# VH-VL binders against Protein LST7 (LST7), part 17

Target 1, 242 residues: Protein LST7 (LST7), of Saccharomyces cerevisiae (p53237)
Amino acid sequence: MSSTVISLAHFCDKHGPRIISVTQSAEKGTLGEELLVPDYPTESYCESCLLQFPEESTRSMRCFIEDVPFITTQYSSIRYQLLNSIIKRAFSEETMIYDNMPFIFFDDLRGLNLVIGFKLYDENARGNERRYCFILTVDSRSHDDSMKMLSEHWNFIIGGFDKMIAYIKNIHKSEFLGKNKTVENNLETLNNNAFIGSYLRANKSKFGRNLVSLTDDKFLFVRIHKWNSFLLHTVMNENKLP
Key: E = the ipSAE of ESMFold2; O = the ipSAE of ESMFold2 at other seeds; V2 = 0.75 times the mean of E and O plus 0.25 times the DockQ between their complexes.

## First folded at step 6 (VH-VL; framework fv_polzastobart)

Design f2 (from s56 with heavy chain D56N S58D; at its last look DockQ between E and O 0.84; V2 from the best seeds 0.00; counts 0 for: pae O 7.6 > 2)
Fold by ESMFold2, look of step 6:
Structure f2 (fold): chain C 242 residues (1-242), chain A 119 residues (1-119), chain B 107 residues (1-107)
Amino acid sequence: as target 1 above (242 residues)
Amino acid sequence: QITLKESGPTLVKPTQTLTLTCTFSGFSLSTSGVAVSWIRQPPGKALEWLASIYWNDDKYNNPSLKSRLTVTKDTSKNQVVLTMTNMDPVDTATYYCARLEDYTYFDSWGQGTLVTVSS
Amino acid sequence: DIQMTQSPSSLSTSVGDRVTITCRASQGISSYLAWYQQKPGKAPKLLIYEASSLESGVASRFSGSGSGTDFTFTISSLQPEDVATYFCQQFYSYPRTFGQGTKLEIK
């Protein structure tokens, strides 16, 4: 199995740092079935924390790139405690800036991690924002090899995460404006400070919302899976050459 | 590159059970969001989706056909099988199998097989 | 069930003309709509997915637009080989449903 994975995580208003999805590879020529998480109950999952695919019975996603299987799941049965420790560190990092600014951390416990955070506006979230990050994790004891891989692929990985984040932000903006078209028209007519003032005083119910709901894109996690699989394959394929 | 081919009887009697096999190549039912689906088209009429079966054995049947439909797969043979019970002359149609990509639309179709239901 | 209604059911136009076909869904389907071409005696062929995205290998004279309930398929300059029946299909939910088709002929 690969020592490199890509995760999507968020800071849940109720549960703190939580992994939404992790993408990892299995050995070329296999089906990667050891990485699949079969059906499991989701009734206790917070909506904002849930990995959601179309047709709703699916808990795992698998694709193949040049006979390498890539698996996306809510959590890794093999690496659960490592990844949980990584997201706790990522959301506690003082230098994380939720504006596509990457940062790196490394230690013996969590390996080498490249993090990019972003925010989405949501009036149903505490503070009217939901915080997310994409994380590339290289789980290797060889610090030198991990840094070499990262340095060789820096612009590619950063650019790849930036493109997915931009996609998510753009379709979220379109969904939000579509649902709030009357509010947007009122802002054009009224003073912007007057609207902001009334909004700050308004009572809004606070509850979890899934990224699928925030974007009105029921294929969102399919797109994330495929994009992260492509990024991961590119990074690992070039590192595996002689 | 991707091919699908329908096989089975071209003539059945009313009340009989139709069994059609779709044999495909160029893809595997091991990829998420990929399904093999059955669609029919009566002569001069619209297309009607019948059933889909996914990589993880999730199945969807057209509710207008009640429990008449059964779909199964054999991934090692690259085959899916449609069984449709209690055939009636109104079921005369060209039956297609098609690949459904990414939980979405039908991107590759078989050539179709005309099934005639008559006494 | 989501019903798909196409208009017109048939049309006859000249080579070089712009052709427009509409498809309406009985409820909102976002952009989850595909367009197919079916030539006589052949299986349908996917032309456009997600309302407006052109499938690989499809001529650029074909295009699609729309979201929600109202969708449009356009052939910018009709060619003789475009004689076919055209179908829309929603993939918002199961059951997948198709429009009744638009038969396109050349005058």
Scores: ipSAE 0.431, ipTM 0.729, lowest interface PAE 2.9, mean pLDDT 84
Fold by ESMFold2 at other seeds, look of step 6:
Structure f2 (fold): chain C 242 residues (1-242), chain A 119 residues (1-119), chain B 107 residues (1-107)
Amino acid sequence: as target 1 above (242 residues)
Amino acid sequence: QITLKESGPTLVKPTQTLTLTCTFSGFSLSTSGVAVSWIRQPPGKALEWLASIYWNDDKYNNPSLKSRLTVTKDTSKNQVVLTMTNMDPVDTATYYCARLEDYTYFDSWGQGTLVTVSS
Amino acid sequence: DIQMTQSPSSLSTSVGDRVTITCRASQGISSYLAWYQQKPGKAPKLLIYEASSLESGVASRFSGSGSGTDFTFTISSLQPEDVATYFCQQFYSYPRTFGQGTKLEIK
């Protein structure tokens, strides 16, 4: 089992902190099937919390980098309690500023965690914003060893998270601008005050939205899986002595 | 380097069953989102997708061909097999297998094999 | 089924001309469209993915644009080796469907 994982989490309007996805590695040369969760229950997941792949039959992703399997799932039966504790701490941290500013915390319970938070504007969210973070977790009780690993990969990990966050923000901006153009066009063609008022109120309704919907990118979580697998592999590979 | 190659009979008689094998290298059907697909092209006509089979054994068949299609895989042999029953002269086409990664487009194609259906 | 309507069905132009091929989907497919080139007697070759992204090793004179239902494929300056049939294909959902093709010839 890998002691290092990458998670994506958000603060759900209904459920508080929730893990959307976790990417883990398995032993080189294996298929990593113990980490796949093909038939986990999803009836308790709201739309905004759900890890959503392009095909309904798919509940996890697996790829191989240099014969090492990397698996992305929503539920980690191995690390559920740890990851739940980590995201609760991450979203309660008073110094988190959702502008790609990284922060770190470590303790004996949660290991070393590097967190980068970001926001997406959404009129349908409470407070008109949805809050997310990417988390690199090194599950170790050795503070010095964990900090050494992190310091050696600091710029790479932050740059990698920033690149994915920028991608998400850019395609969300494209979806938002397209939606904003539709609203503007409706306002231009509809000059009835009552209808205009009703349409604007509909845009202020509160309901959950999946990242796939917010970005209009059916393959978003496939891209996140591939990117997080690459980041994780690089961190693991660069720490190996020749 | 990714390669795919179609093999099987080039001539079948009407009502017979066609069996084609796609043998590939340079990738594995153990990777999530990876599929091997069968596509055909009648001479001078448009491409028609037939079937796809994914790493997790999920299968998709073109509904226009209903129960005529069966697709199976052998991941250890890097092979995918298409079976098409009750062949008719209108099924004369070049049959391709192609790789589909991450639920997307067909990024690698075999050379194709012409299958003629005639008495 | 998502119908892909491609136009024109055939096109005859001169070397150096700008070539434009249009593909229309019967419903919104976001940017999940690919363009293929098929030379006579050969298998299709991927040129453009996700509507506008150029596949590695493909000449820069090829480009694509569009989203939703309307997509355009362009060759900025036609070369003799570009004689082929060009297809669009949606990868938004199953069944995967192709345009009927545009046969490109040189006058």
Scores: ipSAE 0.027, ipTM 0.608, lowest interface PAE 7.6, mean pLDDT 82
ESMFold2 (binder alone), look of step 6: mean pLDDT 93; pTM 0.943

Design f3 (from s56 with heavy chain T104I; at its last look DockQ between E and O 0.88; V2 from the best seeds 0.00; counts 0 for: pae O 3.2 > 2)
Fold by ESMFold2, look of step 6:
Structure f3 (fold): chain C 242 residues (1-242), chain A 119 residues (1-119), chain B 107 residues (1-107)
Amino acid sequence: as target 1 above (242 residues)
Amino acid sequence: QITLKESGPTLVKPTQTLTLTCTFSGFSLSTSGVAVSWIRQPPGKALEWLASIYWDDSKYNNPSLKSRLTVTKDTSKNQVVLTMTNMDPVDTATYYCARLEDYIYFDSWGQGTLVTVSS
Amino acid sequence: DIQMTQSPSSLSTSVGDRVTITCRASQGISSYLAWYQQKPGKAPKLLIYEASSLESGVASRFSGSGSGTDFTFTISSLQPEDVATYFCQQFYSYPRTFGQGTKLEIK
């Protein structure tokens, strides 16, 4: 909330920059109930913007690390209004030039932000790619204090985001190659067919896809939640990493 | 550290309702992806999942038992209760409660309780 | 419901032998499969999750592989303490379903 959060965001073809999920901590010894969001209808929501969990309908996850609750929630424009300006800057043309390149900027109202972007290939997306980023936001009016925190944890934070990004890209690549091999085999069979033009037009349609669908991993957001909770817990502790 | 224990009657007459209590320690139903589940095993036969209840009160019942199953929890007592109506001799089995971790696997099991349905 | 079919239903073999047990799902379940060991009179014990990941504290002679519909459980060198019933379980969806089990005996 007013300290440190991790966001996962993407560039939606319909909505522009959008936050998918926000991970934050509550006070040690509490349940963090105030951070949970209830289930709500998702029928008209963009598929690519939804946070999906395997078995429950709620838009929140909770775990505990050393009695500290960590909550990951579906984006709420009411609760997270200040993050909208952050993601617009994170997805500017300059910050998305180099995949996996960390970028830092400070906002006087919203604090220091560390951004690492990545891309996934998808022919149903504008430009045949879907753009994502992880954002660590440190809510501090002191630029020097925020920079000191980041410099003390730089390798850990960057390495942590890199590991999750590598995981996502690897399982997406595996599922993409499997589906593409089957589709390419079908296209090769159809090359002697007058219907190629109609199939190509169908393949160029644009629609949103959820990260769960792109990776074929129904537990993806569970893994992201637990990893982001671990990263936040570590940077919030005064103790050093082993 | 983590323990689960099944308790309840071991002999039940046909048509009666079975109520089993799972009392657990070493964890709480406060974490996403954690559930307490009931699984049974008739003598010499395969395991059959019956029901699961999650931290957010989401519940899943085996559809093969139709509406015979009810699962509830009491978080203050660290208990989950299974109620199974209209018992029949074919329901004779060892009944286990188990913790489901991360939506994925049953990582901790109770010792089980044999329930015999006398005809 | 996703049906899980194990083969063989029983197996008798010698100490040191390689043991292979298969599990087939009635539809694709990706890698969302676990393997359990159950000794007589005891509750099941998790050995392998997500098709191939070995649970902590489980001996390295146990392994698993497969995805989609066809899965394999292997004991590389059978030990006397491995006498048990082994079964698979899918966690792709509810209802959670189990294979019927494979009873493993020595000799």
Scores: ipSAE 0.403, ipTM 0.719, lowest interface PAE 3.0, mean pLDDT 82
Fold by ESMFold2 at other seeds, look of step 6:
Structure f3 (fold): chain C 242 residues (1-242), chain A 119 residues (1-119), chain B 107 residues (1-107)
Amino acid sequence: as target 1 above (242 residues)
Amino acid sequence: QITLKESGPTLVKPTQTLTLTCTFSGFSLSTSGVAVSWIRQPPGKALEWLASIYWDDSKYNNPSLKSRLTVTKDTSKNQVVLTMTNMDPVDTATYYCARLEDYIYFDSWGQGTLVTVSS
Amino acid sequence: DIQMTQSPSSLSTSVGDRVTITCRASQGISSYLAWYQQKPGKAPKLLIYEASSLESGVASRFSGSGSGTDFTFTISSLQPEDVATYFCQQFYSYPRTFGQGTKLEIK
C-alpha cells in the first residue's frame, strides 16, 4: 500500500522550510473531498509561503484525469506532519544542489523522496536568492515497491520536474528584466560611479514575495497543479500498487 | 460533448423579474477554474458579462447590475439559474450561458435566448 | 472596470487579403486576452486565448499578438467563411469585459 504525492516547497526567510503546495490523488470515481483543506484565514500569512489562486477563491484546486481526482492544497490535512519532516530534511541535505541535479533520500519514518531544487534571484530575499524544490514522495509500507516505481519512472519524473523548473526560471527572468529595465539601464550608469552603485545595492529592503509576483503569472499555481496532476497520474497509472 | 442550453421566458414586462435556467452536460461544476457564466448581447450591440458561479459557490456579479442579479446552482441537475429583477426595455438582449475554463476564457456557449422587455 | 476598445468598427475587404484588427485595454492586462468570432444568429466561438494561443480546431490563418494594452488579431488570407463579427475579451480581472466588435465583410 502506498501514497504518492508531489510537493513544491521553499525555504522561507522567516519560517524555514515550508510547503507551498502538495498534489495528490483520490480514488477513481470519487470527488476526493477528504483531501480538501478546511477554509482558514490567510490574512496574516507570510507572502512567500502562500499558495495563491487567480480569483482568490478556495484554498484547494481540483481536476480530474480519467475520473481520478487530483487535489492541490497548501496544507495536506492527511499528510502535513509527514511533509513537514520531509521538507526539513530535504533543505538540510548537504547534497542538495540548486542546479536541477536530483537527489534521493529515505526517511526512516515515511519512505522514499526524490528532490530537485532550484533558486530564483531576488534582491528582496536574504542572500539575494529564494530556494525551492519539487519533491516526489512515496510513502509505502513496501520499500521494494517504492524503489521499483522510482526506477521505472526516473527519467520521466526528472524530465517533468525539469520542464516545470525551466518554465518558472524563464518567466521569472522575463519578469525581472521587464520590471527592472529602467533600473538596469540606470545601474550601468550608477555602477560607473561607485558611490551611487553602492548606495543602491545597500538599500534593498527584505520582504517575502510570492511565486506569482516573482513570475508575473497569476495562473502559475494552476499550471503547476495541472502539470503535477499529469505527472502523478502517469506514474501511478503505469505502476499501480495493489 | 459539452452543451449548454438557456431556457425561460422570451417576453417579460417592465418591472417583472426574469428567471433563466442554464442546463448543461458534458461537464460538471466540480473542477477548479470552471464556472458557468451569463453573458448578454443587446441586438446589434456589444457583449456584456453578467455573472459567474463556481463549484464552491463562489459568485461574481457585474457591479453595474449587482443589486438586480442573483445566480444560483443545482449541481445534481447540472443547472445554473440567473434571476434579474426590475426588468426594463434596455435589458432586451440575447442571453447566453457559457462555460468559463481555467479561470480564463469562455470555451463553450449556449445557443442563446432572446428576451424582449416590452409592455 | 477595464474598458476594451477595438478598431476598426467595421471592415470591408477582398478574399485573400490580410486582415488586421486591434484591441486596446484601458490598463495593462499582461497577455490575458481572448479573441472570438461570431456569425449572425450564432453563439460566439473562441479563436485565440492568452493573446496568441490558437484554440484547437481553429485554422492557422488566424493569429494574435500583443501584451500590456495593445493587441492585434490577424487573418493572413481572408476566406469567404470568415465573414463575421470579431471581438476581444480580457480575463485579467472581474468584471470580464469585451470589445465592441469589428464587423468583417467581403466587398
Scores: ipSAE 0.376, ipTM 0.694, lowest interface PAE 3.2, mean pLDDT 82
ESMFold2 (binder alone), look of step 6: mean pLDDT 91; pTM 0.922

Design f4 (from s56 with heavy chain T104Y; at its last look DockQ between E and O 0.76; V2 from the best seeds 0.00; counts 0 for: pae O 4.2 > 2)
Fold by ESMFold2 at other seeds, look of step 6:
Structure f4 (fold): chain C 242 residues (1-242), chain A 119 residues (1-119), chain B 107 residues (1-107)
Amino acid sequence: as target 1 above (242 residues)
Amino acid sequence: QITLKESGPTLVKPTQTLTLTCTFSGFSLSTSGVAVSWIRQPPGKALEWLASIYWDDSKYNNPSLKSRLTVTKDTSKNQVVLTMTNMDPVDTATYYCARLEDYYYFDSWGQGTLVTVSS
Amino acid sequence: DIQMTQSPSSLSTSVGDRVTITCRASQGISSYLAWYQQKPGKAPKLLIYEASSLESGVASRFSGSGSGTDFTFTISSLQPEDVATYFCQQFYSYPRTFGQGTKLEIK
């Protein structure tokens, strides 16, 4: 971990804590190509764990803000055990409250981490909820220096994560209500308790769903990439303004 | 300031191959979701998307024309080249290149070049 | 392919009047629709993206609304410089497709 990064992670019903995406910066004036992830087979990836881009042949996104490259990728758990340790800590039942309440932790291994968890309702998930979090990770050189940086940008980072979480929750609600309104109309016309019972049993099947599917927003990860790049750039740039 | 300019022949005979070059400035094809696209407009008719090429060399061709279309890029020269084989009089149109931003829409267009196909 | 159908095909009205143009997609495209203005002999110019968002530098008299399959473009008070053909375009999927256009003239 040599820089500040923003991660999106979830608790997969089959795999436990998994990174969906990580956004990080490269050196100003470069293309950041060392951070790009080559194309790799996706047939073994769980649908709920997969970072999905519209019409993208690679598993990386790159943008530039004031000549600084920002790269968003799906890191494999084999290549980044440190991030895996961070998300396992974040999804501990003792440390996260899935109500948009932020929490932080620090140690020499994992650095300073600011976590905001949230949930989406889904009948196809265990417990009928899918759990996610956004994580800001700051290097581990000094707890006091990292905490000072975080405190100076607290409202900005928390506000930024809250805005993206609210966006995701709102469009998920719209997708959910639209589909369930159709079922309600059909139930009224059928007046069939056996149909309702059969439908409810069918909806108890459990399988992974991609966040794009849950929101019906094919550009969702593009929006997340751009927003997280903006948040990172602002935090890094405000501390270095002339 | 973003600019795009189409260049190439304005008159082509049936069965010949058309090669058009889009030269652009004010942006580069090094950002995800940015593409240079080719769109044509027959006189008095609707716009028709032909092809797009992205920063990572991902390419999309209109399925109705895909065997006739080849798109390539030279990022260092800020150029994209469209090649369209077996031209026919129905291909007479104004050909535009345009920038597609973040997989969305065409936010900057060239002025277009009229290509007439006649014997 | 997603077909985009515009109505009306042409429209003649007076300076200061409100103009309404509709666009219908052959399937749901969420809000992934853009509106363009094209003056004779010129390239299209983007006015509205994502159904309702105004492109930078575009006059506030232009607006858009709708989602799913039905979309509306409005000029609140027509100006002489608004004489043009207007097109909708979906960016939900490839191939990108355009409406056939609406020619707007001032009486």
Scores: ipSAE 0.297, ipTM 0.682, lowest interface PAE 4.2, mean pLDDT 82
Fold by ESMFold2, look of step 6:
Structure f4 (fold): chain C 242 residues (1-242), chain A 119 residues (1-119), chain B 107 residues (1-107)
Amino acid sequence: as target 1 above (242 residues)
Amino acid sequence: QITLKESGPTLVKPTQTLTLTCTFSGFSLSTSGVAVSWIRQPPGKALEWLASIYWDDSKYNNPSLKSRLTVTKDTSKNQVVLTMTNMDPVDTATYYCARLEDYYYFDSWGQGTLVTVSS
Amino acid sequence: DIQMTQSPSSLSTSVGDRVTITCRASQGISSYLAWYQQKPGKAPKLLIYEASSLESGVASRFSGSGSGTDFTFTISSLQPEDVATYFCQQFYSYPRTFGQGTKLEIK
């Protein structure tokens, strides 16, 4: 089982903190089939919570880097309870400021977690914002060893998350401005105080929206999968000892 | 170094079944978003996508031909097989197999094989 | 399915000239459009993906632009080796569809 994973999570207006995707590795030289989740029910997932695949051909993604399989899925029977507790703490943390500022937390049950939160504007969300975070989790009971690993990869991990977050924010902004020019003009005129912002929020229907829809990028989760696989492989490879 | 090669008969009679094999190397059909696809081009005409098969055995067939096409794979042999039933002279074309990368585009093509359908 | 309409169907111009080819989709396809070059007797070769991204190893005189339904392919300065037929292809949805092609000749 992989001791290090990368997660994408959000705060759902209906369900609270929810995992969208988890990327993890399997043993080098295997196909990683034990991590694949090809068939699980999705009818109970709301639009905003769902990991969406471009061709709807499977519920998991797999790639290989130097014969190491990397699997991305929304569900993991082995780690779901741990990840659920991690995201609940991440979205409740007092220091989460949702502007790409990283923070960490550690305990004996949840291991070491590096979190970077971000927000996307969405008039269909409560408060006109949807909250997300990327989380690197090191499932280790040794605080000192986990912190050493994190310290050795800090700039790489933070830089990697920042690049993906910047990509997501940029294509979201382009999609929103391209399709909502009239609303954007009115919002800019009216957004000088909290009262006006509240008024604009009340004028729009509240629906869950998938991150694919917010960015108009059918392949967004494929890109996230491949980027997170790259980050995870690099962290694992630099820690590879004889 | 990615290579694909089409093999099979170059002459087929009307109503017969065409079977073409794509043998490839330099990649594995075990990665998400990667597919091997069949595309044909009648002489002097546009390219027409026929079918794609992915690592998880997901298959897509051109709706205009769907009842005539079967695509299968043998990942251990790096082979994909196209079967097309009830051949007609209008099916005379060069048949290509190609690698589809990341659900997007055909980044590597075989040289193609001309299949002529005549009595 | 999504119809891809190219124009012109053929084009004859001089070495060094700027070449412009257009492709129109029957519905919005975002930027999910590729351009291929096909020389006589050869398989197509990918030049541009995602509307404007240049494939590795492709000369910088080739470029693409557009989004939604209207796309443009440009050769900034035509070279003798660019004599070919050029195709657009949408990868927004299945079935994957190609334009009818534009034959490019040198006068």
Scores: ipSAE 0.284, ipTM 0.687, lowest interface PAE 4.0, mean pLDDT 82
ESMFold2 (binder alone), look of step 6: mean pLDDT 91; pTM 0.927

